# VHH binders against FH protein interacting protein FIP2 (FIP2), part 25

Target 1, 298 residues: FH protein interacting protein FIP2 (FIP2), of Arabidopsis thaliana (Mouse-ear cress) (q9se95)
Amino acid sequence: METSSNLSSMVRLNIGGKKFCTTIDTLTIREPDSMLAAMFSGRHAMCQESKKGYVFIDRDGKHFRHILNWLRDGVIPSLSDPDCSELLREADYYQLLGLKDGIKDSRKEVGEVEAELTRIDIIKCIQTERVRFRGVNLSGIDLSKLDLSLVDFSYACLRNVFFSRTNLQCAKFRNADAEGSIFHNAILRECEFTSANLRGALLAGTNLQSANLQDACLVGCSFCGADLRTAHLQNADLTNANLEGANLEGANLKGAKLSNANFKGANLQRAYLRHVNLREAHMEGANLGGANMTGAIR
Below, E stands for the ipSAE of ESMFold2; O stands for the ipSAE of OpenDDE; V2 stands for 0.75 times the mean of E and O plus 0.25 times the DockQ between their complexes.

## First folded at step 16 (VHH; framework vhh_gocatamig_d2)

Design n5 (from m4 with Y31D D58N S104M; at its last look DockQ between E and O 0.04; V2 from the best seeds 0.00; counts 0 for: pae E 18.7 > 2, unsure alone 63.8 < 65, grease 24.3 > 24.2, SAP .715 > .668, off the site)
Fold by ESMFold2, look of step 16:
Structure n5 (fold): chain B 298 residues (1-298), chain A 121 residues (1-121)
Amino acid sequence: as target 1 above (298 residues)
Amino acid sequence: EVQLVESGGGLVQPGGSLTLSCAASGFTFSDYALAWYRQAPGKKRELVARITSGGSTNYMDSVKGRFTISRDNAKNSVYLQMNSLRAEDTAVYYCATPIFTEGMYSWFDYWGQGTLVTVSS
């Protein structure tokens, strides 16, 4: 099979039960750094496989038409505040930064939490000292493409921060609030996230090898395809998290909350699953070879 | 001035052992993660092992169980104990760390000059 030179292949999407049809060009060109672009750009085999079927995405499809219209024509929808906030949550999920910015620019109401420092302030700080931003409010700022390795963000407010392509190797986030933050292509190896709030964070495909996520709130996180080998997840709250295809070999999940967590196809070889409730998790195709299941509920 | 000085490389037979050391100076050693990288002829430089400031370790898959990284903060040194060496371990081994350089207002990756390990019958 080949890609047509002036035509894009049709793509059929099932977004939480709601059906859509569009093209590869639509999904990939306007927002090339988006999750949709990552899912469908260079997915030549996917286009061949999906010509007769729908690609399923487990999200609310209510506002997806607005996402497609943005991707098609660059149009920012005119929505009421409740619907606009719902669309903004979906834009965050798909990493549609242009749409997110367009929505925020079209609204005149300033946010309830304003960042204490700008991106330029952060750049100046990382140039002048060993950097500690403990307890600082940096919510909503763009920290992408920076070397923030070893930086101490403990107790910081980091809601909806862009960490795309950021080097965060060994950074500290103990008790930080990073709800909704985007880590696309970030390096997160050996990060300290003990007791951090990562609710709804986008970590799909990221490298979290040996990260410490003990006691973290990971509710609704996307870890699809992430590398979590030897991660510390003791007592973490993984309620509704998507770990489909994630590599958790040797990870320690003792006491983790797994309600509705999706482990479909995950590698849990030699994982420590002591005292977890697996009956509430989706384990189809998960590899549990050598896992320590002592006290687990099945 | 930041300096990383490797030592301990040499010629060893398959199945043998070597201990690499890296003496560091010019920065607050205990605040930084340290790593060993290697580069075999004609190949890209690859991470071998890393140790965080808190002592957590990571290894590439092919050396897990054979190599051990450790640090001594009192001596500003990081070590790589290499056991059960194989021909594919032949490479120049580099000690590395990213350090914030105040005068330049930026983070730089600092590397030692490397120490050659040759595993040959």
Scores: ipSAE 0.000, ipTM 0.112, lowest interface PAE 18.7, mean pLDDT 79
Fold by OpenDDE, look of step 16:
Structure n5 (fold): chain B 298 residues (1-298), chain A 121 residues (1-121)
Amino acid sequence: as target 1 above (298 residues)
Amino acid sequence: EVQLVESGGGLVQPGGSLTLSCAASGFTFSDYALAWYRQAPGKKRELVARITSGGSTNYMDSVKGRFTISRDNAKNSVYLQMNSLRAEDTAVYYCATPIFTEGMYSWFDYWGQGTLVTVSS
C-alpha cells in the first residue's frame, strides 16, 4: 500500500530531449524559490502536454543530472570551467540561487579575481544619480533583475556576471569583458557592445534591438529567440553562435564571421549580409527576403 | 525613410525658456531611444539629453535641472523643454535616434537638420 503513494509524487521531465525522473519533493524543497519549485508546487497549472506524463522544458539537458543531484543532495559537482559555466547558465535559468552560489564559491577557490563590488554595493550605487562602473571588476556577481539602464560598464571586467532579466537598455559595454556572462531575457535595446568580449555569453531571449555589437567577440554565444532587429553586427565574430529563431530583420552583418553559425528559422529580412561567408552557416528555414547579399559567399 | 524634423528654435533672452520639438517618421517610434544633441560654433557636438524607449532619461551635467526631455509616442515626437537658458546654451540642436546606418559607429545614426537656439541679450 505504501508503494502507491510514492508514485503520485513522481515527476517525469523531458529536458531538451533527455528524459529524467524525479519527485516533487526533490524539485520543491531545497530551492523553493526556483522555477522548478514554482512549476511543481501546485501553484501553476502545468500544461501536462503529453498523455505520457512528461513535462517538457526546452533547455539543454546535458547538465540537468547535476541540477537534480544538487536538489537531492546539495552537492556541487566538480566540473571543468566550461562545463561549470554551462551549469551556471542552467542554474540561472531555473533560478537555483543556492546552486549558483555554490558554483561561484567553488570557483573562488581556484583563484578567480574577486569582484570589487557586491550586489548590495551596486544596488546602492544605482540609487544614486551618477552610476559608472567603467573599468570595474564585477566578475561573478549577480546583477539579475536589476534596473541598470544607461549604466556605463565600458572596459569593465564582467566575466560570468549574471544579468538575467535585467533592464540594461542603452547601457554601455564598450570593450567590456563579459565572457561567459548570462543575459538571459535581459533588455538590451540600444546597448553598446562595441569591441566587447562576449565569448560564450547567454543572450537567449534578449531584446537587442538596435544594439551595437560591432567588432564584438560573439563566439559561441547563444542568441536563441533573441530580438536583434536593426542591430549592428559589422565585423562581429559569430563563429559557432546559435541564432536559431532570432529576429535579425534589418540587422547589419557586413563582414561578420559566420563559420558554423546557426540561423535555423531566423528572420533575416532586409538584413545586410554584405561580404559574409555563408558556406558554413546553417541557414535552414531562414527568411532572407530582401536581404542584401552583395559579395556574400554562399 | 527615417526622418527627424526639429522645430522650436529661435532667439531668446538669458533666463528665458524655449521648447524644442522633433517629429519623427519612417520607423517604429516607440521602440527607439531619442536624444537631443547640440553643437555650438567651433565646438564638438555633444549629448544634451537622452530618453530611452522605456522613458528613462539622462542629461548632461550643465543642463540638469534646467532641461527636460520627454516623448509622446502617440505623436511620434520628442521634446526638449529648456528653462533658465544661458548664453552658453547657444547652439544648433539636433534630434537623433539610434537606427541602423551602414558604416556608422555612433549610437545615434539618424539626425535631423537641426534647429538654432540663440541665447542673447
Scores: ipSAE 0.005, ipTM 0.308, lowest interface PAE 10.1, mean pLDDT 84
ESMFold2 (binder alone), look of step 16: mean pLDDT 79; pTM 0.788

Design n6 (from m4 with D58N S104T S106T; at its last look DockQ between E and O 0.01; V2 from the best seeds 0.00; counts 0 for: pae E 18.0 > 2, unsure alone 63.1 < 65, grease 25.3 > 24.2, SAP .752 > .668, off the site)
Fold by OpenDDE, look of step 16:
Structure n6 (fold): chain B 298 residues (1-298), chain A 121 residues (1-121)
Amino acid sequence: as target 1 above (298 residues)
Amino acid sequence: EVQLVESGGGLVQPGGSLTLSCAASGFTFSYYALAWYRQAPGKKRELVARITSGGSTNYMDSVKGRFTISRDNAKNSVYLQMNSLRAEDTAVYYCATPIFTEGTYTWFDYWGQGTLVTVSS
């Protein structure tokens, strides 16, 4: 008799293509003010459909297991800084306040400095004529979907900042520390990233046309499908970077470090690849038509 | 539906002045940057001036000191004051704005139909 009651409380979730099974109690008890609790507390008709099928949520399911584990056990996972940032974004989306606080607290223990400004503060600031965030600590804040064009973030601490789907055209990030930041699908045309630290940043799907990334640390960055046409990447460190399917037509990569960089299917037509070492780069399917490879080591 | 309608173009003598206007509708005007582009015959479209939602401006080098972009949020309009016009300023001028569309989770550039500016003696 106890087994039948447990089946009636089962919830099937499809999170961005990843399927999960959980219970109503898991979703509603620990974080009662969360989106998930609202969805499955019976207040919304969606609860009835969950009995017979998968409830689809159009979010990345990568860290959803951690969300469920949090809801079940109240345990904050030990994750890398980038992964923590990703989880924090998801926690914010689902309005999991406890999880957000837990993640933040865990970071404090690791010596992360709290952001000086909140998202709301930033929104208020950008409504004013000249916004400069030079040297400001904005670590860990969510700035997604905002118009931040022409904003100066030079010398700012932007670690683990969410810039997803933002307009950052002509924004300045000179010497900024944006390690682990997420720029997914952001507009970054003509941005200045000179000498910026973008280690581990997610730049997939971004428009970086004519951006200046000279001397930037781009170690472990993802540029999958990014538009990097005519970008300046001189002496940039692209070690372990993923540029699969990226458009680098006319880009200047002179002196760039390309150890274990992935250029599979990338467009490098007319790119300047002078004095680069390609021995450890993955160039399968890359288009190098008209590229200047003077002094390149193959 | 997002709409941008340019006006104010025409024939002007070298050294003359002209003010272009763009009326916008179909989106929250105050949240988005606006820009003026131009395209001369046989040339690529180029950014002339941009103004952010907060009022910060950027200009191409050749128009600095001569052109001024401004916006009026109350009127959902952006303007381009052009002074000391030159023959090389002859082009179709377009108003544009990038808008985030929630349904597609993407930014799209929207353009007007353009207004012709001819600088000739």
Scores: ipSAE 0.488, ipTM 0.806, lowest interface PAE 0.9, mean pLDDT 88
Fold by ESMFold2, look of step 16:
Structure n6 (fold): chain B 298 residues (1-298), chain A 121 residues (1-121)
Amino acid sequence: as target 1 above (298 residues)
Amino acid sequence: EVQLVESGGGLVQPGGSLTLSCAASGFTFSYYALAWYRQAPGKKRELVARITSGGSTNYMDSVKGRFTISRDNAKNSVYLQMNSLRAEDTAVYYCATPIFTEGTYTWFDYWGQGTLVTVSS
């Protein structure tokens, strides 16, 4: 007849073509504020779809086993530098704060960490007027949970810096190298990122309203759920960027490179998409109402 | 009026040791990070070692375990102890600091004039 209720708690996941089997408890208990917890917390009330097949999540499944091991047993994987950055991108997408903190605590310095100033040095400096850190190397330092509004980091080397929960409103990053930096829950409203290198940066959930990202390298960035209303993204390189659920209303993406960019569920109402190639982007569920697509390839 | 003066360079045989010194003046030394950079003939300048105001150190991989950076805030000085020297360590060594004048950095840091280290027979 019928098997035990233990089988009724099982969930089959398809993460970008990779298949996994786990439990509702695994997905909801260790990280109760995660996207996975939210997605599956109501599943028992509607226990029909999980019993009929796989729940599909359109993400790269390459590192999902590490996420499940964290959720199961609290294990922080030992990964190479490139793989660790990719896992952080997925952890950010799923809003797995505990995993991100664990990786931060256990992370060996990736590449050449050549910071010229400490966190304490920065704190002392921001207590003086006209704070400017132009051209300084601060790679690898922790600047989380600070008020760095209006600070000038133009031309700085900021590789793998922690800016989580940092107020960076109106800060300047022109030509800065911020590859791999973590901006989780940072405020970046009206920031200047012209020509900055943000390759692989984690910007999920950030407030980037009216930020200037013109000519920026945003390859492989996560903008999941970010607020990019009226942002300037002209000629930005968004190759492999994840903008799922992002709000890009009124944003200017003229000439942006969108190869393999993920806009699933994004709000692109009244966005300027002139001369972009949308055939290379993933647009499922994107709202394009009133968007200007003159010269776009569709 | 910021001044950084390097000394202690010279000719040494492979496996030998040298101590470089950098005397600083014209700023509040204890609040600033200091670094040693080097530039070999025909090569780009590279960071060798750094020490923060809090005493944290960082080294390029090729010098870890051989070089030690230290500072003496009472003497406004930063030092680079270089042991087990190799021919590849031949370069002009520069002392540098990103000085906070009124909380402002420029793209250009303050640098000393350099001291030559030559490792050869």
Scores: ipSAE 0.000, ipTM 0.118, lowest interface PAE 18.0, mean pLDDT 79
ESMFold2 (binder alone), look of step 16: mean pLDDT 78; pTM 0.784

## First folded at step 17 (VHH; framework vhh_gocatamig_d2)

Design r2 (from k6 with D31Y S106T; at its last look DockQ between E and O 0.10; V2 from the best seeds 0.00; counts 0 for: pae E 16.0 > 2, unsure alone 64.0 < 65, grease 25.6 > 24.2, SAP .783 > .668, off the site)
Fold by OpenDDE, look of step 17:
Structure r2 (fold): chain B 298 residues (1-298), chain A 121 residues (1-121)
Amino acid sequence: as target 1 above (298 residues)
Amino acid sequence: EVQLVESGGGLVQPGGSLTLSCAASGFTFSYYALAWYRQAPGKKRELVARITSGGSTNYMDSVKGRFTISRDNAKNSVYLQMNSLRAEDTAVYYCATPVFTDYLETWFDYWGQGTLVTVSS
């Protein structure tokens, strides 16, 4: 019976004569503002007729596999310069902003990519009404103690950025690369971190109430003492994460990877722990009162 | 020490106007968002209006078009202009900001003592 539901979400694509199979989720989740997402999010009637056939897109299908891989895993392929250019053109056609940015970044020589903006520049920007840092490289800069609420950092390179004691309420970090970033004691309420890379980030003491961390890479992150009440952590990778003393009341961890995650003394009351594997998680002193653990492996 | 001091509350007739003020001290005012909350008797505290450090504003739906939040960084003050007041606007209004305290090394919302607004005929 589980096999029938997966079939209903399957999409068959014919890209310039090349046939592909994928899912609606693949096409709609990572790049929600893309052409593909628009086509298959139900916004356009085209999706209903495709149940029995291939949706045809009159584009070169040569690099479409890379597009799908990007949508699935967020992987930027290693390609020759000409192929990269071709892929970039396709990414542009499909309005895959994250992919475009990723390709551009991959072309930038491994040199210490200097931040495009300075702290002072950022301060000047946030004094204006419309602040968007989408796709901007801010790697290594210090943004600590600033009010950056509502700022859009989606698709930005934020590696090793200092966000300590920063107000980032309702800020957007969709598909951002914030590996190694320091958010210590930052306000991150209602932030969007969907599919963000936060590997090794320091999030201890943060307020992440109702934050969306779905599909985020949180490997090795520290959430020590963090407030994660009602946070969305579906399918997040929390391998080796430290959540000691964290408040996860009402948090949704459905499908999250919790290998070697530390929940010592954590509050998981009424948390959704559906279909998680807790065998390798450290749960000493954790409060699981009222938690939904349907399908959980203990 | 962080301080928020609200003023401007009072009794007003329906349809009337009031301007609330909040004087802030103890932090770099220009770097932080400010907000007005209100709490009516027997009700939960609710966000009324917010203004970011950059001047972006948001409002609860019921006050849109009637209330205006503004800030004066030179005076370390935030204001709430309330027009077309209604009975349902009766509440204690609080000024608040997310503040980092060096002592606690924690971000928290700091609240003033509040000012009472009563809308009655």
Scores: ipSAE 0.006, ipTM 0.338, lowest interface PAE 10.8, mean pLDDT 84
Fold by ESMFold2, look of step 17:
Structure r2 (fold): chain B 298 residues (1-298), chain A 121 residues (1-121)
Amino acid sequence: as target 1 above (298 residues)
Amino acid sequence: EVQLVESGGGLVQPGGSLTLSCAASGFTFSYYALAWYRQAPGKKRELVARITSGGSTNYMDSVKGRFTISRDNAKNSVYLQMNSLRAEDTAVYYCATPVFTDYLETWFDYWGQGTLVTVSS
């Protein structure tokens, strides 16, 4: 007969090829509502997988050490703005609300205008009413994991909003200001973004099939690995955008501004590239099979 | 296991009516929005109507005033009442919902197999 033990089990993680060792307590205690806590709180299933080797998570492991240190020590890492934004995206993916709040609080010291509505207000609205938030200021709020399909955000101020894992299918963002907003794993199929400001938005890995981005400002956006099949990008400003590995099959890029845009490894099969300047873009390894390049500068 | 089962499709004359039903199981129905999508032959799938967990509704412009989405949380069912049907409404209609799983707490789109609606004269 053995004495009862409360020791935390060791966990081995493989985050996109980077390997980490930690404990179940580390993964579950500080952020009990996180994705990591949910994955490892079911002791039987996760303990069995952890004992058999590495639990794989298909994410970039570049910043995962900062997540583990937050979970261990509770300290908000001090990072440059680009690295902080990338960490914020990973924190959002793992639902690390404490880490997200800490980063958000440091941003509020820069004089950001307060949102007109809270997350709870939005939840109440989507439960009881036809959902329109036209022209409202919702900057900085957390709208993750909500069903906001068909919602009308036209003309809204949505700077630095968390839309992670949000269903936004057919939502309207006409002329909205969504600068810096985070859409990790959001469903954006057939969204209306005509003339929206998405400068610096994080749309990596999102589902943007058939989305309308005509005339949108996409300067500095991350679309890395995004699904943009049949998207409408006519006259969009993709200056400095990262579309590395994105799927743009059948997308319409007629007249888009591509200065310093990164299309490395992108799928542009049957894309419409009429009247674009491809000399200004990084096209290494891009697949242009069947693309319509009439009037393009090559 | 998440399951969505559509029924109620058929052949209807222009101007007629149909009610589509979707029976859902394998998740906590009352927590999630449900939607009807349609796909005509050779065309892209499009959102027709959505209903939130709280009963708020949204419709595509072409069906406003003709279609009504509703839900019954006690029966885990969502319905689409289609009135004043037109030839352009001919499509396979799908019931769909986003559902988070306990394991990864990730969001998934789940789809039924569809029910065919044909409007012809």
Scores: ipSAE 0.000, ipTM 0.168, lowest interface PAE 16.0, mean pLDDT 80
ESMFold2 (binder alone), look of step 17: mean pLDDT 79; pTM 0.790

Design r3 (from k6 with T52Y Y103S; at its last look DockQ between E and O 0.09; V2 from the best seeds 0.00; counts 0 for: pae E 17.0 > 2, off the site)
Fold by OpenDDE, look of step 17:
Structure r3 (fold): chain B 298 residues (1-298), chain A 121 residues (1-121)
Amino acid sequence: as target 1 above (298 residues)
Amino acid sequence: EVQLVESGGGLVQPGGSLTLSCAASGFTFSDYALAWYRQAPGKKRELVARIYSGGSTNYMDSVKGRFTISRDNAKNSVYLQMNSLRAEDTAVYYCATPVFTDSLESWFDYWGQGTLVTVSS
């Protein structure tokens, strides 16, 4: 008779085609404020319809086992960086705050992956022909005031790197992770930042003429006083970016996300602002002379 | 004041050779990279060659093996030896350098006025 009561607490889940079995307690106790807890705590009349069916959640089930293990045992899995990122995304979706914090902390304990190279190493390297730092982890290093023109940093981890007053003309940062990096007063002319992560980067005073920033994450970046003439910013995410006083003459911002972007006093003459939403952008004092605003939402 | 003055341009036949010179002043020449750019009619300016302060060089692919960039720090000059010239090499050639100015705490690109190279039969 005791075996029947345990069956009543069993939950069958189908996560993106992957089937899981767990208990209500597992889903509701450790993270009571989570989506899963809400779903199964009885607070929301989930149509108890078919007692025998799987509850389907349209999410990737790849890391759901880790979610369940967290909920069961409070264990943070040891995962690769990419997998951790994926798990974080799922944790966020399910509003598993404890898991999120645990993952973040585990990443912190994974010691500041010391930059693979020192400043001195880099200085030595740049003396050679065709220097490539593709995929290299240079996080946290100081590369300020160096001549790093034409250097390939594509796919590199450049988090919190100091590039202040650095010459980076024609350097490549394709798919680089440069979150939080400081480029203050750097020369970045004709740089390739395609699909780069520059979230929170300081780009004030930089020369970004004809730079390619297509599909780049520029959320929260500062471009105060930057020269962005003829820059490619198609589909870039400039949410919360500060472009006060920036020169964007002839820049292509087609499809760019401009929510809460600050263009106060910016020069946008002859800029391509096709299919952008400017409703939440701060455009006070901006010069839009000759700008192409076709399809723009004002 | 930073100044760059190009010379050596002219008319040359296909297959011919020409040496461009750029005299620089107004900055510590030995500390900075120098570059040659060119701009053909109706085309964008492109980097042809660069020489770093340490002497390392870079070339655009189309000029590799034909062009040689060099510098003479004693003369504050940069050179571009152009061999096996082709019609497609016709352009205004510019000398350029990025210079860090302590006063402004910023990098600035300086350019010469350019010298015309015409490759024509």
Scores: ipSAE 0.027, ipTM 0.416, lowest interface PAE 5.2, mean pLDDT 87
Fold by ESMFold2, look of step 17:
Structure r3 (fold): chain B 298 residues (1-298), chain A 121 residues (1-121)
Amino acid sequence: as target 1 above (298 residues)
Amino acid sequence: EVQLVESGGGLVQPGGSLTLSCAASGFTFSDYALAWYRQAPGKKRELVARIYSGGSTNYMDSVKGRFTISRDNAKNSVYLQMNSLRAEDTAVYYCATPVFTDSLESWFDYWGQGTLVTVSS
């Protein structure tokens, strides 16, 4: 048994079928607390495997070049919102905090608005059981990785807020303005979003099980791969929303506006689709088994 | 005391236009969302349009493209420009705002007395 040297040697990676070559130094120096640094630091079985051939990681390799360029040179790529969301998911998986912070800082600078309270103020408030921020302006602040369950943000201005990895279970956002807010990997189970403005919000991969989104503006939202089982979406505006691969089993979409909504590969089993216009939506590969489509335009 | 006073209602022909105004007082206007609701005879009150504190808007589907909500923070006023009016738009229109009581503990919805819009013939 020997401790392996991490002096710069070639590493061959297979990320979901896409192959990359890099160095141990690249994988370990810029983000020393990342999953990649741990895997290749010489104390882990994956480090030993890298000396014998390709190390396989069962992830989508589409954006891995951006991760390597960050690790090499500290470059934050300029990506469209869908591709940026996908990169954030991979950065979170690999525990690349520097990359995640860089992406957050880049978006914060673009959408910055005057906020009435700071992140530190919010942290202090949640320690006192009086967790009500009704009607306040918190736009642009970073609320990521906090336990904000049961917090009342009703009527708040929350534009471009960072909620990544935040526990928001049962939080209230009734009539809140959360345009452009980022909820990657947030827990939103049983949240109240009635009449909220979530235009352009990034909710890909989120847990929205049983959330109440009735009458919400969801125009241009990304729900790619989100869990929306039994969610209440009555009369919600899903124009241009991306629900590709989302799980909407048992969700109530009665009267929802579905113009140009993308349901490709979505699970709509037993969904309530009364009085919706399905001809306006992209339904390729969607599973409609047992769905109630009474009064729907097909 | 919070007060909302609607004006601008009246009788209009189908296809006509009308502008509703709501003058607000008793709270810091720029911090709050404002909304227009309507109630037709024998029907429940329904949200028509909302303008958020940050300026974003939301409309019911049947009025989108025909109605425009706007606000003037200097005049503490919210407007509803109603174009291409139809018979089904006939209703009493109410201005509403959710306001914190003088604490962070409770939101209460305040309503004006309403202004009647009648679209006929």
Scores: ipSAE 0.000, ipTM 0.128, lowest interface PAE 17.0, mean pLDDT 80
ESMFold2 (binder alone), look of step 17: mean pLDDT 79; pTM 0.791

